# VH-VL binders against Ras and Rab interactor 2 (RIN2), part 2

Target 1, 92 residues: Ras and Rab interactor 2 (RIN2), of Homo sapiens (Human) (q8wyp3r787to878)
Amino acid sequence: FQNYLRVAFQEVNSGCTGKTLLVRPYITTEDVCQICAEKFKVGDPEEYSLFLFVDETWQQLAEDTYPQKIKAELHSRPQPHIFHFVYKRIKN

## First folded at step 6 (VH-VL; framework fv_romlusevimab)

Design s39 (from b2 with light chain S93Y S94T)
Fold by ESMFold2-Fast, scan of step 6:
Formats: structure tokens, C-alpha cells, sequence
Structure s39 (fold): chain C 92 residues (1-92), chain A 122 residues (1-122), chain B 108 residues (1-108)
């Protein structure tokens, strides 16, 4: 489970779908976005980014961050905390 | 309303110890990391490290190991910085600042304490 | 260790646009945050995540970040904007916060 990252895909006309990615522990947000662009077949990847939805707030993740490290930090926080990684357009 | 209120200024002799406190209010203390930032007279901002308010685990930046200790008293929502064996070069304004702890220290500092001036002179 | 480079000072006439740069190797891959510090006061967050403004910060403050340079832009500069400005990133390699050296903005 340590090596898996669940990412939801949010698109204007298609609703939300998701994929579970098998990733290395130090995969970067940039690498995840590249994988998502390929797997969700987006034609304009420069308009998308990886976001973290946590504590009722949206945070755009910087390209050089590590989603698995972020996930581990969130798992170490007090319960309850619900969070999602979402690949979506920067401007909605 | 989120507030970080720090203890008052300190004048110390070389070799003494000082403890600066930072009392948080207006939010759940353990949901955010507490960072310490130093600013020597006429100089810029220097990050000293952070403490995980949920676990109590501190992380110190390069140059702030040994004499510097971050601690917590979660019962009163207070983070503290203790500096032992004070030297003249420790003279600075010390700030506490809150961040999210996504990578252990969070992304940015949305609220800052007002600062505590520590002066070390003979 | 990662280093952010800012010009030590920038001067601008009232009503004009000030641009404060923050240089760093591939800084466009990082999220840049900006702080304003007036004499005797704690820093105040003015821009976060490259271009977002906190509640209460005027729209004349904006940010950008691409390649090796992030920029804080202040349009319609007012005397009250005189301050030191600091850029800040998170260096994921060292797990450390890095501040730029600061830029003194003088409105004259």
C-alpha cells in the first residue's frame, strides 16, 4: 500500500474517475502528472496539475514535491483526516 | 481568529540559557506544524527548523543542532525554543510561524508570532 | 544546499510597477511564497503557491514563477509598500525551508 497512489481525475464533462498507480516512494509530482496525462489521455497536459484536497481545502502540489511523502505525513496526523489526490485543470 | 503570541524580550549574558515561548489560539494546535525563524540584526530570515505538534518530533536545519531545542506543551497550545550556552551571535529576533506539515514542515507560513528579541551581551 | 538569489534593493516611483525577482535553479518546478516585512514587524504572507493571494492582500500584488526566476509584481506602488520582501521555497531534497536574502523596496 506504501507503493500505491490513488489519483482521481476530474474533468468538466465526464465527472470523476480514478486510477491506482504503482509508484516508487520518491516519485515527484511532476512524474505523477506525466503518468496521469498518459493514462487519462489528456491532450493539453500543461493545463493540468496534481492537487491535494484535504481539510476542506484545495492545494496545488509543486512539481518537485513527493506525493508518497505527503501521503505518509497525512497518515501520521490525528484522526479523522480525509484526503484525495486529484489530477485536474489548474483553472476551473 | 488565529493568533501566535510570543514571550517578551530577553537580555542575557554569554553562557546563559533562554526559553522563548509561542502560544497558539484560534485553531486546533496539533493540526499544524510550528516553525522557528531567526533574524539577526540587519539580516534576512533564516529557517531554524520545525516541530510536529502531533508527534512532538523536532527537525533542525543545518547549523541549529545541539544548543537549540524545540518543545511543546500541548495542554496550553504552546511551542517553545530553548537556546543553551548563549553566544553573541545568537542575538536576533526569533519568530514562530505556523505551517501545514504535508512534507513535515508544510508549504508556507500563513501566521507568524510577533517576534521575541534575544540580546546576548556581556 | 539550495540557494535563492534576490536583488538587495529595488527603487520605484509612486504609482509605477515594482518587480522583485527570486532566482533559483529550476525554481519553476517549486512553489514560491512571498513575505512582506515592515520595520519592527513580523513578516506577512502576500503571495503563496506562486500567484495566490491571501485574504486581505490587494490585487495589485501578483506573482509568477517560470524556469529559473520567480517574480513578485506590485503595480500602482504606494508609500506603504516600502518594506523588505522575501521569497521562500521548500527544498524537497534536503527537507528544508529556504528563504531568499530579501529585497528592500524603496518608494521614492
Amino acid sequence: as target 1 above (92 residues)
Amino acid sequence: QVQLVQSGSELKKPGASVKVSCKASGYTFTDYAMNWVRQAPGQGLEWMGWINTYTGNPTYAQGFTGRFVFSLDTSVSTASLQISSLKAEDTAVYYCARSKFYYGSGSYFDYWGQGTTVTVSS
Amino acid sequence: SYVLTQPPSVSVAPGKTARITCGGNNIGRKSVHWYQQKPGQAPVLVIYYDSDRPSGIPERFSGSNSGNTATLTISGVEAGDEADYYCQVWDSYTDHVVFGGGTKLTVL
Scores: ipSAE 0.014, ipTM 0.716, lowest interface PAE 7.0, mean pLDDT 86

Design s4 (from b2 with heavy chain F101T Y103F)
Fold by ESMFold2-Fast, scan of step 6:
Structure s4 (fold): chain C 92 residues (1-92), chain A 122 residues (1-122), chain B 108 residues (1-108)
Amino acid sequence: as target 1 above (92 residues)
Amino acid sequence: QVQLVQSGSELKKPGASVKVSCKASGYTFTDYAMNWVRQAPGQGLEWMGWINTYTGNPTYAQGFTGRFVFSLDTSVSTASLQISSLKAEDTAVYYCARSKTYFGSGSYFDYWGQGTTVTVSS
Amino acid sequence: SYVLTQPPSVSVAPGKTARITCGGNNIGRKSVHWYQQKPGQAPVLVIYYDSDRPSGIPERFSGSNSGNTATLTISGVEAGDEADYYCQVWDSSSDHVVFGGGTKLTVL
């Protein structure tokens, strides 16, 4: 089973770009980070992680989480929440 | 303010059933998962599972399938734990605790109920 | 299933620093949360996301998490810090919460 995951790429000086990834439902955050490092051509992937921004809050996703499952859970909520995934530096 | 208030202690005989309730207030009930955590006398914390307060779907940890049932009454912001066919080994304090369902790394328990002691003895 | 290992007991003199460890395979890739439980009371969250403190928790409480070990550090220990301490992670493979076995902190 395949699905799409939209990920924004945030650089301190270059602005924001994004990519839509075709991923498996059980893809891990670690796997998504590896794909992002390749597609966004980052030279220091160990300094980056996947973050989830929801409304007015944000958090770093642990490497063994499943972004597609998180996305599905957020979509199943009764409340209209705005959320997005961001691949960015852990520190800055 | 956020509060989780549990029902009072229970003394039961083996083979009976018990229902422990956990009433939430001070927040939107369906925005947080409700977890159940057991602590046998002198033992550590043991996660039993959680229930999605919006969908009603429960997830049970290994060892808590069969006799244990998580349920909700959303109209009164209450989660309940039912234990059937009680055994002496079910003697424990049972806690409810809330967490955010949608964030793996965010599954921490910021508010806990006061605990309900269930004693099973002949 | 994922396992967290804590020492069963740690003793410390008042005013000294206590360190409580939580061992787990690549635990540094997970977010660790810590709870304090005093006798007869419900657990209280003291550290979340490895090192963040909830409002009302003294600055003496701090946390770290790297490699295979997470650590809860309590500086300037007071008699009121005597309690059982539990670490906790979420295991994505099973969609299950995992607690450590707990550490009894004795202030002598």
Scores: ipSAE 0.007, ipTM 0.650, lowest interface PAE 9.4, mean pLDDT 85

Design s40 (from b2 with light chain S31Y D52N)
Fold by ESMFold2-Fast, scan of step 6:
Structure s40 (fold): chain C 92 residues (1-92), chain A 122 residues (1-122), chain B 108 residues (1-108)
Amino acid sequence: as target 1 above (92 residues)
Amino acid sequence: QVQLVQSGSELKKPGASVKVSCKASGYTFTDYAMNWVRQAPGQGLEWMGWINTYTGNPTYAQGFTGRFVFSLDTSVSTASLQISSLKAEDTAVYYCARSKFYYGSGSYFDYWGQGTTVTVSS
Amino acid sequence: SYVLTQPPSVSVAPGKTARITCGGNNIGRKYVHWYQQKPGQAPVLVIYYDSNRPSGIPERFSGSNSGNTATLTISGVEAGDEADYYCQVWDSSSDHVVFGGGTKLTVL
């Protein structure tokens, strides 16, 4: 798929914003989190992680996973899945 | 309704092989990973690994390589665990359990098979 | 290898509150799931993502997770709650599911 990744930013007291990131196919979740911290102007990046929201469930992605590979796997399944990558606080 | 139904108990001699099956129903088989969990008598739960039901790709936890093989027959929504060269230490209840195949914290098990007791004795 | 530590046993009187702990290094930064296992039966998910209850699990079951300790709390304990309880996390460094050693809850 395209080397673009749409990431939503969720804040407790703010509306949800999003950005489309230009990324390489093997960019890691750690790299995506660093890009998000800079672009969403996060002062406490250790409190945030990248999550996958799919089928009404939240999945925290490990730092050494590949979001573009996860995206490709979800798109390659027999039934289409609606999913979102969300950069948000690990805990409330 | 979601169900995971496992094959019956097995009594084997050391050196034999055994195949435990887990038949899924009530959901799209390829939308969830199938995990295997072992419980030795009087002991806790031990995760053995998972198989991606869409790709067929297995991932084994440390200590479960070589003698243990995860496989699928998607036409009948069945996952299988084969153990070769059985040892007394393989005596345990073996469970199948489904999870999302997505990475990270979502690896929790919402439905479990009833368990298959494998006893290895001389 | 990431390790989860649970007390081997907890005893509680009927109607009182049981607390089962799950210790792990910075476990508050992970999501913890809890399972109940009765003798001769398969485990049943009772809490997922630290504090969420699956349909059919009574409100007296609750969870929390902070710092180095996650806790499963069972209020108004009933005889039917006697079981082994296991906490579980996913360990990113090994890409493995890790279970605690289990806690036997005795209602006496």
Scores: ipSAE 0.008, ipTM 0.619, lowest interface PAE 9.9, mean pLDDT 85

Design s42 (from b2 with heavy chain T28S A33W)
Fold by ESMFold2-Fast, scan of step 6:
Structure s42 (fold): chain C 92 residues (1-92), chain A 122 residues (1-122), chain B 108 residues (1-108)
Amino acid sequence: as target 1 above (92 residues)
Amino acid sequence: QVQLVQSGSELKKPGASVKVSCKASGYSFTDYWMNWVRQAPGQGLEWMGWINTYTGNPTYAQGFTGRFVFSLDTSVSTASLQISSLKAEDTAVYYCARSKFYYGSGSYFDYWGQGTTVTVSS
Amino acid sequence: SYVLTQPPSVSVAPGKTARITCGGNNIGRKSVHWYQQKPGQAPVLVIYYDSDRPSGIPERFSGSNSGNTATLTISGVEAGDEADYYCQVWDSSSDHVVFGGGTKLTVL
């Protein structure tokens, strides 16, 4: 098992950046959003959320979900999907 | 085009068993989980659980353990619901509906089967 | 067990705006999805993730979600909008899908 999560950061007026977060297996989306706010230095964290981009669709992850479990399920598919966790503004 | 086509209506006596099927087409079957939703006459929607189409592992909601069995035949893109020891209170329309295969916000149902009416009467 | 509360019925005149509420503790922190069900038919997804519309759903349908109340708003109501409407969330504490009790929309 691996305890890291790759998260892309999408910011208005700047290019996309990314960070690899060292997180525990049952960390919640709310906890990940708090870590992202600190690491990406956002001044308005209430305007951001964690999204999953998969199959050309955006899915906003509810605060009480577990991104590491989502990642594990996506990796276990017979035809693996290309997916990204993206920390970005809710309204863009 | 995505379609979920369910088997036809069933009229059963108490104590019998019934198997409702849901055949998927127009998408990769294992990329979405299959859910079962029940609606008793004049009542609202009640989620029964889902089955992971990749692993075959079912998850049942409270009240739907024991007599209810979710199964798959991946070779023909079909999910099935079997109800054993039928009771009058099992009379309902049973729907299959697909959802994304991950936790949280992705648990919404973008495509539904047409429904299968199961009537349990003596 | 998480509970969603909807009014059992809402009546609206043609061309006016209908608002269907879905109450839940801190529901504004969850994502709400809405389904339309016409008599004898399967439900149809009309709003997902609080306010997004699937392809083919008219712009008359909109949604919002904050605090303890999510709302489905149907502007310029037409006779064909008469149906039962259900809200739905995911409850991570139970790993369960939860539906509201449904609201019958009657267009006079």
Scores: ipSAE 0.013, ipTM 0.662, lowest interface PAE 8.1, mean pLDDT 85

Design s44 (from b2 with heavy chain A33G Y54W)
Fold by ESMFold2-Fast, scan of step 6:
Structure s44 (fold): chain C 92 residues (1-92), chain A 122 residues (1-122), chain B 108 residues (1-108)
Amino acid sequence: as target 1 above (92 residues)
Amino acid sequence: QVQLVQSGSELKKPGASVKVSCKASGYTFTDYGMNWVRQAPGQGLEWMGWINTWTGNPTYAQGFTGRFVFSLDTSVSTASLQISSLKAEDTAVYYCARSKFYYGSGSYFDYWGQGTTVTVSS
Amino acid sequence: SYVLTQPPSVSVAPGKTARITCGGNNIGRKSVHWYQQKPGQAPVLVIYYDSDRPSGIPERFSGSNSGNTATLTISGVEAGDEADYYCQVWDSSSDHVVFGGGTKLTVL
């Protein structure tokens, strides 16, 4: 679970697609955003960021956070929680 | 409504121990982490660390290892801070504060306890 | 260790705008939260995620964060705004919460 990160790509009026990324355990949000920009072929990567969706709440992740650590923490919860990482435009 | 209620003020002698409690109500205890913040007289806020309410695992800031212990009693939605071998420099107001997530940018404190004053004097 | 720098005090006349800064290396890449603390009281969250206001916080409170400086702006300052203000971030390198040293806002 440490080696895979599922990220949804949300584009205005295009719906959602997703990719499973093979990443190192201590990859930063900044690094994940760079990988997403390349894999989702965005021409303006500076306008995008990685967001975490939990309980219908969206949170922009700071560039110096560790998504795999966040994922592990959420998986450690004793009660079921549904969460998703979403790569999307900041301004929309 | 969400409420964090802390135990009352303590006056202790050097070398004694103290236990400060923080009782949560109005929300699911394990959906939020519990943080401890210290404020010495006339000084600013100092983060001591937090305890994961799901796993029970504490994390201590650099200056708060050894004499400080974070614990939980989930049956009564209570987090506790124990300070052993009390010193004069432990004199402070101690606050508990909840955070929604135990990660990155989500670490902010929307509800705080009222504070517990611990005075260490001979 | 990551350090947040705030001016120790800021004075402002009633009705004017107060600006309280929070300096940190590349702080614009972090999310900044702000707390108000009145004497003898617990801190109150007034801004989270750089610029969002909790319910009950007046529109006079706003925030910004870019480059190396985050700013809490209080427009139309009232006597009741007199308090200590603290900025706060999470530092990934240490996995720790970091508070600024606090700024005493005096309304003259």
Scores: ipSAE 0.007, ipTM 0.665, lowest interface PAE 8.9, mean pLDDT 85

Design s5 (from b2 with heavy chain K100R)
Fold by ESMFold2-Fast, scan of step 6:
Structure s5 (fold): chain C 92 residues (1-92), chain A 122 residues (1-122), chain B 108 residues (1-108)
Amino acid sequence: as target 1 above (92 residues)
Amino acid sequence: QVQLVQSGSELKKPGASVKVSCKASGYTFTDYAMNWVRQAPGQGLEWMGWINTYTGNPTYAQGFTGRFVFSLDTSVSTASLQISSLKAEDTAVYYCARSRFYYGSGSYFDYWGQGTTVTVSS
Amino acid sequence: SYVLTQPPSVSVAPGKTARITCGGNNIGRKSVHWYQQKPGQAPVLVIYYDSDRPSGIPERFSGSNSGNTATLTISGVEAGDEADYYCQVWDSSSDHVVFGGGTKLTVL
């Protein structure tokens, strides 16, 4: 039960980097944020969240959502969508 | 073949100014930040700050505001450090060092210039 | 301001393992990078992100980071490893790069 999730890390006045996470299909957004805080070594994880950037819009993902399920849903839409999961500050 | 080549050593009197240059090659200059690190004789490494090579905006560490100026000439892939009103305590080896644009914990220096010795004495 | 503490010197016999520590409050929550500086030369990155090695750095160099201590480990120490070693982190509270004071490794 392994799927890959690509997550970008964005900080104010800094570049973006990314990591590919090996995660279970039903990993929650809260679990992903916890992994990101550890892998990106964020000292103030309470100020960060996982966002979805799609169709020129930013959406903050609720803690009890499933990013892999969201990814699958976006892939199943009729037109190709360019989307990114981004771990970033809530207040930028 | 990434290289950072710094200007030669400088011997200055107190009150003079000095400009240290750092010429980058082997990569796209504006894709990486340039940092300045100082090392006084027999002492450790001290981070002075960085300059964003894309925007030109400098950020100075505490203790390096006022007399220290970071600048760029992107047409020749060169970053420069100018120190005005030189004091004996400015005697040190000054290094330029490349990092990714500030991504917090990802600020590590993968390539360094060879260092420029600045000696301030009368 | 955040402070990194390193022992000023460590001595090791050739072929043995050297361990250089870097102490900091909850440093295990930060990413630690390590540099080697030989006399008269610029520093060289030997470990980044706690335990990753740049291309060209021998596998006998390794790193770890947990709790309040990060450690650079050099196994099978060679005379050519004699140098000053510096740890480095980013302090998000001050938006500053912080270096440790350096450790002189002597191969006896």
Scores: ipSAE 0.005, ipTM 0.598, lowest interface PAE 16.5, mean pLDDT 85

Design s6 (from b2 with heavy chain S99D)
Fold by ESMFold2-Fast, scan of step 6:
Structure s6 (fold): chain C 92 residues (1-92), chain A 122 residues (1-122), chain B 108 residues (1-108)
Amino acid sequence: as target 1 above (92 residues)
Amino acid sequence: QVQLVQSGSELKKPGASVKVSCKASGYTFTDYAMNWVRQAPGQGLEWMGWINTYTGNPTYAQGFTGRFVFSLDTSVSTASLQISSLKAEDTAVYYCARDKFYYGSGSYFDYWGQGTTVTVSS
Amino acid sequence: SYVLTQPPSVSVAPGKTARITCGGNNIGRKSVHWYQQKPGQAPVLVIYYDSDRPSGIPERFSGSNSGNTATLTISGVEAGDEADYYCQVWDSSSDHVVFGGGTKLTVL
C-alpha cells in the first residue's frame, strides 16, 4: 500500500535491519532520510542517503524525489517485481 | 554464470507455425523479465515485447500483436515465442534477452540468447 | 513514437578514436545503452546507463549523453572493434524499448 514504506538500514560491517514507515503519499526523500536517522539512531545523518536497490543495481535518490511515487511506478511495471529502499552511507 | 540457450534453426513454408524456445540457467528465472528482439537479414534490431516471468503476462510492441505469442514454462525455466501463419517477412533471427531495470532509466539487456534463425520460403 | 537516429557507417584508422552518435529528442533526459554486434553473433552490451562499462569491456569504450545526442567513443581503435553498434533507450511515454538503426564501424 501507498501509505507504508519499507526501508532497510545498512551499516558498514553489520547486518541489515529494516523498518516499515507510515508515510504520506507526498513525503520526500529528504523527509524519509530524517525519519530514518531518528529511527536508526544515526549520529551523522549528513553522511547517509536513501538508495533504491533494484535488479542488483544501486541508485541514490535525490532529496526532492518522492519515494511513494517511485514505489507506485515500480509496482505498475510488469517487472522488476523485487526492489528495496535502503538507507545507507553515501561513500560506503 | 548466466546463460540463455535457444532452439535450433527452422525452415518453414508460408502459412506454417513455428515455436522458438529460450532456456535460462544460472539465475532465478522469475526475477527477470524476458524480451524478444528480431533482426531481419541485413537489418537492425527490432524490439518485439517482453513477458513477465513471475506473472506470465506478455506485453507486445505495436506490430507484434496477433500472430505472435509469448509464453513460459517456469518448471524448466524456458520462455517461448510462437509465430502463426508465417509470412516471408517473418524471415529473421529471433533473440531472447534478459531484462535489467533501473528506475528512471528503464530497461537494458545484460544477457542474450545466441539467436534462432527462422527462414520462411516455399 | 520515439525515434533514435544513428549514422549508417563510420570509418576510422587503426589507433584513432571513433565516435558513434545516437540522436533523439531530449535524449539527455533518458539513459542510453550500447550494444556491439559482430557478424553471425548475438549483440553484446558494451555501455549501460550512458557511461557504465560491464565487466570485461575495455576502458577504450566510453559513453556520454547530453541534450539531443548520446555518443559512444572508442579510443585506440583495433581491427577487432569492427562491428555494428546499436544505441537503445526506454521510452517511458510508450513503455517501449527503442533501438537506433545501427552504425557499421569499419577500421581502415
Scores: ipSAE 0.014, ipTM 0.660, lowest interface PAE 8.0, mean pLDDT 86

Design s7 (from b2 with heavy chain F101D Y102F)
Fold by ESMFold2-Fast, scan of step 6:
Structure s7 (fold): chain C 92 residues (1-92), chain A 122 residues (1-122), chain B 108 residues (1-108)
Amino acid sequence: as target 1 above (92 residues)
Amino acid sequence: QVQLVQSGSELKKPGASVKVSCKASGYTFTDYAMNWVRQAPGQGLEWMGWINTYTGNPTYAQGFTGRFVFSLDTSVSTASLQISSLKAEDTAVYYCARSKDFYGSGSYFDYWGQGTTVTVSS
Amino acid sequence: SYVLTQPPSVSVAPGKTARITCGGNNIGRKSVHWYQQKPGQAPVLVIYYDSDRPSGIPERFSGSNSGNTATLTISGVEAGDEADYYCQVWDSSSDHVVFGGGTKLTVL
């Protein structure tokens, strides 16, 4: 179980950037969103959330979930799953 | 086409044992958790726990330890619920339901079995 | 333990809008899923992740979730919508799925 979380930042018409965050095992989605707002210089953080993109499906993560636990669960599956954590606007 | 097909209704006497099965088809069995949900007559839905279809490890909700056992036969994509030392209060419809995620916000049930009625009476 | 509170019953006239609430402490921070159960049948997922609809569920079904209340909204109610409706969340503190007590929707 690693203490790193890769998060992509998706902004309309600005391209996609990413950062690798050093996080605690029980860091919440709320905490990750706060870190992302600071590191990606977001001025309206209330309009953004952390999403999980897996199997071509978008899932918005609730504030009290644990991204590292979700990541560990996906890594424990028998077949490799391609997944990304994406910090982006809730409304397009 | 995803389907969860459960075994038929059971009428048992107090103290007996019962095994309810849930056969999955139309998807990769080990990619989804299997959950068990109970509904007593005229009552709401009560989550009993889940079993990890990949590892075989069960997790029971409080109140469903001891007499309740979740198991798998992955060769036939079947999950089973066994209830031992049956009591009248075990009378209920028992549902199996799959969830994509084992933890967190993705623990919702997109497909359900049709339900198995277990009646415990003398 | 986390508790979800639903009104036991809601009555609505055909063609009108029904609103079924699900109360929980800071439920707006969780993802709420909704199920429809008709007599003698298994539950059917009608809304997941607060507001998303599964394939095959009519657009008349919508959801919202903020603060301490999540709401399932059924517009243009039809007789076939008469059923029990259950809200559901994941409680991270207990690692437990929690269902609301259910709401019986009567179309009169």
Scores: ipSAE 0.000, ipTM 0.623, lowest interface PAE 11.9, mean pLDDT 85

Design s8 (from b2 with heavy chain F101E Y102W)
Fold by ESMFold2-Fast, scan of step 6:
Structure s8 (fold): chain C 92 residues (1-92), chain A 122 residues (1-122), chain B 108 residues (1-108)
Amino acid sequence: as target 1 above (92 residues)
Amino acid sequence: QVQLVQSGSELKKPGASVKVSCKASGYTFTDYAMNWVRQAPGQGLEWMGWINTYTGNPTYAQGFTGRFVFSLDTSVSTASLQISSLKAEDTAVYYCARSKEWYGSGSYFDYWGQGTTVTVSS
Amino acid sequence: SYVLTQPPSVSVAPGKTARITCGGNNIGRKSVHWYQQKPGQAPVLVIYYDSDRPSGIPERFSGSNSGNTATLTISGVEAGDEADYYCQVWDSSSDHVVFGGGTKLTVL
C-alpha cells in the first residue's frame, strides 16, 4: 500500500544520509540495493547490503526478501518499535 | 543467563491432547520470537512455526495447521504448544527456540530449550 | 518448496578435517546457519551468517557459502565433535525456516 521506503546510508568517516525511495510493493532487497548503489553513488556495490536496524540490533536482509513486506509486518505490532532500513557495508 | 526450560516428557494415547510449555528467563520475553521445532525418532529437525511474543500472533508451517496451537502467557514468560487429537506420527521431541528476527536472513536460533519428548502409543 | 541436501553421514579420523556440505539452489545468495546436536541433547548454534562463530565455539569450526553449496569445516577433529550437524536457511518465497536433513559425523 505505501509505495515509499526510507533508507539511511551509513558510510564510515562520512556520516549518515538518507533517501526516500519510491518502490513497488514487491520490490526485492536486491532491487533496493541496486537503487541505493546508484542514488548514493557507491563504486563498490558488492561490499554493501541492506540492513534492518531495530532495538539497537542489526539484521542483514537476504537479497530475495521483500522490504515492503517486512515494513508492513513490523507495522502490524500493536506498539511497533522504531525501525530503520540502512544501506551500509557488510564488513567494517 | 538466558534459559529456556521446557516441561517434562509425556506419554499419551491416540486421540488425547498434550500441552508442552517453554519458560524463558534471563532476557526480555517480548523482544524475541519463539519458534517450535520437532524431531521424530531418528529423524532430522523440522520447523513448525513461530509466535510473535509481543502480539501473540502465531505463524504455522504448512504441515502444522489445525491440530497445533501456539500460545503465550506473558505474565510468566512462557510459550506453549498444544497438540490435539494426537496420532502416532506426533511422537517426537519438541523444542522451543528463540530468534531475534522472525523474518529474513537473521532467523536463526541462538538458544534452545532442552526438548520435551511426546510419545503417542496405544 | 526450497530443499537443503546434506550427506547422511561423514566419517573422519581424529585430528583430520571434516567437511559437511549443504546443497541448495543458489544457496550462496542466502545466509546459512549451522547447528550441532549431540545424542540426547538440544541443538547448539555453531556457525551463523555463513561463517561467523558464536562466543564459545572453537576456531576449528568454520563455514563457507557460494554458488549452490555451503560447507561446514571442522579442522583438527576431536572425539567430542561427534554429532549430527544441520544447516538452515530462511526461504523468502514460503516465509519459512528450512533445515537440511542432517549429517551424522562419526569420529573413528
Scores: ipSAE 0.007, ipTM 0.627, lowest interface PAE 11.1, mean pLDDT 85

